# VHH binders against f1rd40r3617to3795, part 4

Target 1, 179 residues: f1rd40r3617to3795
Amino acid sequence: FNISVQSGYEAISQELCVVTCLKDLTSVVDIKTSSRPAMIGSLTDGSTETFWESGDEDKNKTKSITISCVKGINASYVSVHVDNSRDIGNKVTSMIFLCGKAVEDLCRIKQIDLDSRHMGWVTSELPGGDHHVIKIELKGPENTLRVRQVKVLGWKEGESIKIAGQISASVAQQKNCEA

## First folded at step 18 (VHH)

Design t3
Fold by ESMFold2, look of step 18:
Structure t3 (fold): chain B 179 residues (1-179), chain A 124 residues (1-124)
Amino acid sequence: as target 1 above (179 residues)
Amino acid sequence: QVQLQESGGGLVQPGSSLRLSCAASGFYFDDYAMHWVRQAPGKGPEWVSSISGSGGYIEYATSVKGRFSISRDNPSKTLYLQMNSLRPEDSAVYYCAAERFWGDSLTPSEYDYRGQGTQVTVSS
């Protein structure tokens, strides 16, 4: 999310003026990695200058980041920042985004190949609903790889901002807006 | 189209050195791990050496460690194998191979691309 700050807006159809206020939920979700869990703080510190680097625990295996949302957390987008132009010995050239209610029931929702010079965010929209598990599978041509940041945007149950204004043709979400 | 073209094989005596080259085209060479695999008649393919996309990580089979050296030159899209102190047991067809994802393949037959090979024969 290059344009992600603290919140975003999505409006429903022209018949209703209901908006959603997307928030950065990264600090309230559980994040696990396939290796080097001590480096997870680099994924969530708000900096693209730090990184998580895969290690021995997943050597010669698919690398992954798993994000778990508890009840009441509605994740709408997940974004992953990689910098193949700086991380030439740790490139990420494939990402597969999976989502479901449990690790046993994950479905692939997005697959993307990245250029060897890619620098920036890769974003996946998530299916609607609550209590998601999101998995990002990462591969590349190096024995290790690096991810520089992860963000989760969404909303918490009972938090919304209703704004009377211009309605977009964007996909709508059902929300209870606060007065 | 993807092409891997090996060269530099030949007939040599034991103790000799030989340098193999593999010219690559039709794909983004930097984004692929590269491998050398050899196969003698009547035997299965044997992994020899691997080098990561950037060239920063290298592995060798125990049978060749200390004698062979893999390298790559990404600007010229070329993979190399320097073979020193050659033995009769090194005689084989040598193939270069490429895979997009390090560690994805369990056997040499699973690599994404493979050349047609170059013959190395070590005999008195």
Scores: ipSAE 0.505, ipTM 0.804, lowest interface PAE 2.1, mean pLDDT 84
Fold by OpenDDE, look of step 18:
Structure t3 (fold): chain B 179 residues (1-179), chain A 124 residues (1-124)
Amino acid sequence: as target 1 above (179 residues)
Amino acid sequence: QVQLQESGGGLVQPGSSLRLSCAASGFYFDDYAMHWVRQAPGKGPEWVSSISGSGGYIEYATSVKGRFSISRDNPSKTLYLQMNSLRPEDSAVYYCAAERFWGDSLTPSEYDYRGQGTQVTVSS
């Protein structure tokens, strides 16, 4: 979950800070994987104990997760959870984030090298605009790799995501985590 | 500096065995898939065997399957190739190679790192 405070209000008073609360949109986006689509449910079940593991279809190929957003959904961030400490034979050591209007026209927006012992979330900000497709390309030193969770944060058109009031950054963060 | 140093090659008779070693340094050995490639005179490079970073996944060329065994010791950063039932056709320079991402290379020449090789000659 990500909360942003409007910069214009920071200069005036913390008491009048407007916080933008992003929503978890993971349940309303379409997720596809380069292999073993039957395991996609593990990516969005809210548990880091389950995982998607790439299959034979991705042997000697780059593995990928593709997220498609429907109209009216604005994705701001995409997060991927990996646990290389547990998934020793399935490590992810490289993530490339791409986005665009269509699968055929994607632009690389972020590339991250991961430590072989990395545990936790890897997040990429999305450029916004009319980008409806997000693709994460995954590589590692093994024939297969595992991803534990995927999250998409953003906002729906027509919904207010601004919270006005006297809130501290810590309180705002807590509220966002509870929402 | 990245270094891969092969050893264990030599002249042997058909049917004999050799064990090749490759000592790695200068990179995180266990984060790379490792490969053996060989090249005979007048021929292009031939993939021999691959082992994943953890050693949990292994592949062999059809020509060596059942006779060769690839293994790795990550703590000592050493790659091995046990070659049994050697044939004259196995004569070549054997190279150790490292690949950061499994399957990312289409040809043996595209591996990230490669050693200088060790000569294996099988002759009666």
Scores: ipSAE 0.801, ipTM 0.898, lowest interface PAE 0.5, mean pLDDT 91

## First folded at step 19 (VHH)

Design u2
Fold by OpenDDE, look of step 20:
Structure u2 (fold): chain B 179 residues (1-179), chain A 124 residues (1-124)
Amino acid sequence: as target 1 above (179 residues)
Amino acid sequence: QVQLQESGGGLVQPGSSLRLSCAASGFYFDDYAMHWVRQAPGKGPEWVSSISGSGGYTEYATSVKGRFSISRDNPSKTLYLQMNSLRPEDSAVYYCAAERFWGESLTPSEYDYRGQGTQVTVSS
């Protein structure tokens, strides 16, 4: 079945009573994979029914998805959708998120182990600053693995993402959880 | 605690068959790739065969391809190696090993877990 994720993310500042709405930037970033680049389109087509499957090129290596942001794009979150319940022969059991200014100089920002039945989105917050490259390293017990979707949330320079309003933190959190 | 226990080894004649078993416990068996490695006296460890977590993918060393068959039963947490057309050069201690991430280990000695081994001797 198809699982959809909202393209926006709201963050609340209690002190200012301001809501920040992030945008889906997935369409304006460059995505590369460690193998089978012809399937990259499946990562961003908005459907969890399609997928990228790693190939023979990286069967004995860590698989990876690399996201490059262009100037003026500020990525705040990266999300990866995995469905181990459906992809039994292509499970992802480990994800490492890295980011930096260049591919050669990345820092690990998150590491997560996934359950053998994991289905859903794994999200990492990205540090603020001039980070142009995001890399997700993927591992599993199979020679190949599958990733269903990748999503990047953030903001473009010059665009206002602040929404005026006085909503409680609890309400905002609830909306975010429902998204 | 993690345990891998090999069995099924023995003395057999050339051309005969033997089936090795490895009983696993103490870890999520289905989430690990499994391997057979052998070591003959005076030689280093030699990779024999590998099977993915789900069992859907297998690999074999050139020296055993067509003669050996690796399989696994995840519900019983057991790894198997069917060895047919055995040769004297197949004589070795055979080890069962587990690897959390497929292909991460560069050598057989780098697998996450390994058993005590079972002796296989092929001789006339």
Scores: ipSAE 0.840, ipTM 0.916, lowest interface PAE 0.4, mean pLDDT 91
Fold by ESMFold2, look of step 19:
Structure u2 (fold): chain B 179 residues (1-179), chain A 124 residues (1-124)
Amino acid sequence: as target 1 above (179 residues)
Amino acid sequence: QVQLQESGGGLVQPGSSLRLSCAASGFYFDDYAMHWVRQAPGKGPEWVSSISGSGGYTEYATSVKGRFSISRDNPSKTLYLQMNSLRPEDSAVYYCAAERFWGESLTPSEYDYRGQGTQVTVSS
């Protein structure tokens, strides 16, 4: 039996922690809406003062935002910002999050109901797997509705994983490591 | 407990006006589209008019357009139907209904909530 022994002094113990770093991928996904595609820029401009508003193209039809990811993009979360307190005539009181390989093959992930005074972000975690399409169906008591921003968080294939810093020598209650 | 209670019906002559009210309780009134539906003896329910949750959008059946006006007062949780130039064929039980998501119901029987109705009779 061969055993290799390294001579060494115990000066430093290093333990590298691997963490998953989520990135804002909103600028690299394709976004389509059920109506008024000219207003899509308001969903991704980083401002909750602008909005997309549904229009005649989806009158009496399901209103939706569809996000498509190209190969190599892995979305982990999608967030939608609505403001029913400002958008009194365009309220969103329900969101249904769906995902799948294609628009014709979607499965519901989550349904979130909102009250008439909701102001802020609504977030859905996306399941693992090979999903390339995310759809948000939007419903409310108005003939039109508004969404003020969308964000997609995730990671790109081939990007480096962020490596956490050093961990001090073994102790019973260590607080320096971040997972 | 959800409650929709209509009032304001009665017996009137042709050409008269009536104003119907529907008092709502037990749900967030602002979150619902509202409808008026009528049912005459021996007939199925007939959609009359709809109004969006905020009151900013209205629609009317062809048979009543220009004569009837739907409105709502969200602070008082009340729906209204102003009926002008009434005709004998407008005679029916009128009831209000609520729909959480605009345009989801295909027929009046599919609305989420329905009141008990108020009788409108237009006769000489």
Scores: ipSAE 0.483, ipTM 0.794, lowest interface PAE 1.9, mean pLDDT 84
Fold by OpenDDE, last read:
Structure u2 (fold): chain B 179 residues (1-179), chain A 124 residues (1-124)
Amino acid sequence: as target 1 above (179 residues)
Amino acid sequence: QVQLQESGGGLVQPGSSLRLSCAASGFYFDDYAMHWVRQAPGKGPEWVSSISGSGGYTEYATSVKGRFSISRDNPSKTLYLQMNSLRPEDSAVYYCAAERFWGESLTPSEYDYRGQGTQVTVSS
């Protein structure tokens, strides 16, 4: 899955489906990292040539990126870009996505294993509801790891465009990828 | 089936050198951090050294730093421990261990895989 657009679609699987136009919310969310916060800007600069690299602060701990949404912001998808082919000494081989209302009360929603040569986006859908915190836990065989980009897609309250139709989730996803 | 097999241990005199090897099979060797752990009779396991999956990063216990050198050859799936200036207190069974995620384990006993060990005895 590759996200190259600033907008997307979410479809509810019903006889009469509601399609919501999604926006890139990356610029309006708060991002924190388990180490080297000075490099956070590299995660959202739109370039896969820059990266966040974990530091000494979390050397023997699980590395993580935490995304906090303010009121009125509803995240639907989170995507993380890694390049294990280039980052040989900083590989990410496991990603765990968690979400919840508070950082101390998160639920695991997705776990993905990555191969040692993985290059590209890893995406997790987020559950609906009143969740404002997203945490990505990152692991690998190296003392440090690199993440190149983070992207959050969703909608703002009062600004979402909902369209009724009969489309499947797969079709909606395809349209998002082709947009 | 995952296998780690240590070799190279033996009886040596103080000040001598010894090179341990660990042959790995049954898993993606280069995707794991590798470790050496030793256990002397009547003592608990002691961490000795660690090397990252790529081999680009190494760590050593204070007791062996400057004397021991950890290395790995990913193509042959082999881990090494060069031990120089050996001391009687280095006498122990040395174990090779694999860890999928660096730093995940809090103790040497929590590593994902471990070999049967090879005996190193340093005595005059």
Scores: ipSAE 0.861, ipTM 0.930, lowest interface PAE 0.4, mean pLDDT 91
Fold by OpenDDE, look of step 19:
Structure u2 (fold): chain B 179 residues (1-179), chain A 124 residues (1-124)
Amino acid sequence: as target 1 above (179 residues)
Amino acid sequence: QVQLQESGGGLVQPGSSLRLSCAASGFYFDDYAMHWVRQAPGKGPEWVSSISGSGGYTEYATSVKGRFSISRDNPSKTLYLQMNSLRPEDSAVYYCAAERFWGESLTPSEYDYRGQGTQVTVSS
């Protein structure tokens, strides 16, 4: 997983810079699915070899993944990994990203049509502000679909996400993600 | 430019078999779920059968289950309906329809694309 997200930097001197890097917040958010909640672990296990597959209860409904952020968590990006080349009978051909303060008050922020052979990450930037709920609505030509991974990038209030030193933004991002 | 053209209909006797075909063009056929719908004179449209984009999943109306078989050939962009043990009540115009997202449509009239239909008449 490699999303190049430049969050910002401040130049302190010729010899020192401070780079602000986003954190992987996936482990600190609550994830729910429209079906087969027992498979949610596959969405966050760090492997694209596992997946969440929607159940029969969703065969005639829009499938969805809902991410809820706790207080102090500020999500900036949400990324969803699908592999239509492997999941022939479970393709995702449409993703709609919604966000808001509550599940009952969501706004559509992005809609993406996916190629029937799409393999990789689909990312949506989230609007700034107090957004606690992210919902991804998923559709396809099959009765079921598969999602491989979900990631949330952002920052925690009260935690420093600034890295000082003579490093590039990309290196700083890498170090921050490994910390 | 999207086209669905049904064929294979006709007049047959009860108990006979018939195979309908639907030739699709103008869209990515394998990215759509496909459906058969029929409409008899004086009646509303009735869902008959559905098949997923890959063809890996099928559904049938209770009235035709065990007698009809839906299939598709994605390379040739053709949908099929094998109808066995035909009954007089199966008489209708049969339409081929395409749906981009499985299960999104609540009624047959909501499918994304539909053909002109082919007449099937079952009579002694």
Scores: ipSAE 0.831, ipTM 0.913, lowest interface PAE 0.5, mean pLDDT 91
Fold by ESMFold2, look of step 20:
Structure u2 (fold): chain B 179 residues (1-179), chain A 124 residues (1-124)
Amino acid sequence: as target 1 above (179 residues)
Amino acid sequence: QVQLQESGGGLVQPGSSLRLSCAASGFYFDDYAMHWVRQAPGKGPEWVSSISGSGGYTEYATSVKGRFSISRDNPSKTLYLQMNSLRPEDSAVYYCAAERFWGESLTPSEYDYRGQGTQVTVSS
């Protein structure tokens, strides 16, 4: 489970120092799935004991989760939790992360292969720039597949934020605080 | 070195049964969907049946549904096709095939691996 957060603080005095931390933005983004939209709540309920399972709407088609950000929301990381050791009839063995300005204009940013023993988060850093849509395409050897959680980390324009303890990324950056 | 080896074909009369086997090696069998495909002389490959990586889900071509049964034994890395009530139009070379991602292939020629086949001939 690797996500690193940098603690931040903001001073009121003449020693003003702003440290920006990534914030969990999952509650303010729109999430859609390729099938079984009634199960979307299992992706964002904070539990790895619940799941979204693909259904007949995307039978024999690519399964996907699509995340849309409103203006002013800047997603920096997206994370997806799967558990092939429990979900043996619904395994996810490939994830492709895409992003862009709209669903018609997506570019692949990362592809990850998973084996039958994977249990945990898979994280993609999102490139900078003007992207408002993130898509995760999911594939495997089963007719249906399961995802247990998604998270989006980032920042809101004009805002300093502090995030503690839920997700770590090994590529996290720390802003310097000038004396 | 990936290998798929079919066996169990033969010459039988209409109404007979045969059981085909496909022994797999050189890849992680559980992570692949498996398929049976048949090809008669002068015809293109025809999809027969599919089974998911875990074995929990199966599909059949309309022409064989109710007569054929696909199964797999993941510990022994073996795929099976039980063929009952065989008809002359079932005569073909039968191939097993592996597909890494369920449903990605549009035609049988797109599967990731295919065996050499075993001949099934149904004739009086």
Scores: ipSAE 0.543, ipTM 0.822, lowest interface PAE 1.8, mean pLDDT 84
Fold by OpenDDE, fold request of step 22:
Structure u2 (fold): chain B 179 residues (1-179), chain A 124 residues (1-124)
Amino acid sequence: as target 1 above (179 residues)
Amino acid sequence: QVQLQESGGGLVQPGSSLRLSCAASGFYFDDYAMHWVRQAPGKGPEWVSSISGSGGYTEYATSVKGRFSISRDNPSKTLYLQMNSLRPEDSAVYYCAAERFWGESLTPSEYDYRGQGTQVTVSS
């Protein structure tokens, strides 16, 4: 799979460059769902074969996934994996990304319409900050919907995110995806 | 260029059956939840039934549950309402409506698209 993560690097010399590599922070963030919290583990288990499915309590409401970052965790990207080709009775056709410092004060940063057969990752870049609350609002033509995975990429304060080497931006991006 | 065209209405006796159809065009039919709404003279719009985009989930008003059946054929972009055991109180103009996101609309008037309706009259 591929996520739209842009890696930045600067060349120190022709023989050595510094590449900024983001880390997978999914395991250190708090994830909440609008329904069926028992299925949250499926969102972060690293497999697109499992999923979170919204419950009946959300049938007439906007479904949502909320990610809370603790202090010292800097989220740069959030990505959501859906498979409308497999989940024909649970399609996601709209995603709205919101973020802020508090759950009661979120701003919309991205809105995406998804194709009825969309399979893959949808990614949103996040604004800078010490920590974020990220909310993904999900809609579709079904009473329930499915999300297969959620990933958060960023960096931890105090940790080096610079890697020395002679690598291209594309290779750096690949390494980020494998992390 | 969105169009919903209802058909199949008419005058029938109590206890009889009627099948309504709604032909849809101009939008991705299977990406929308579909609904039937009816309006009797002097009354406001009443929700009758809903079906999800894939057709895998249906809901019915208490007043019609067990008597009416909603279905859809996505390849032909057609919505159906099978009405059995009709009663005089079922008399109304029946409208087909489309909703892009399930449950987003609070009232039938908020659905994204709606047809012109077909008259159903149940009388002895």
Scores: ipSAE 0.878, ipTM 0.941, lowest interface PAE 0.4, mean pLDDT 91

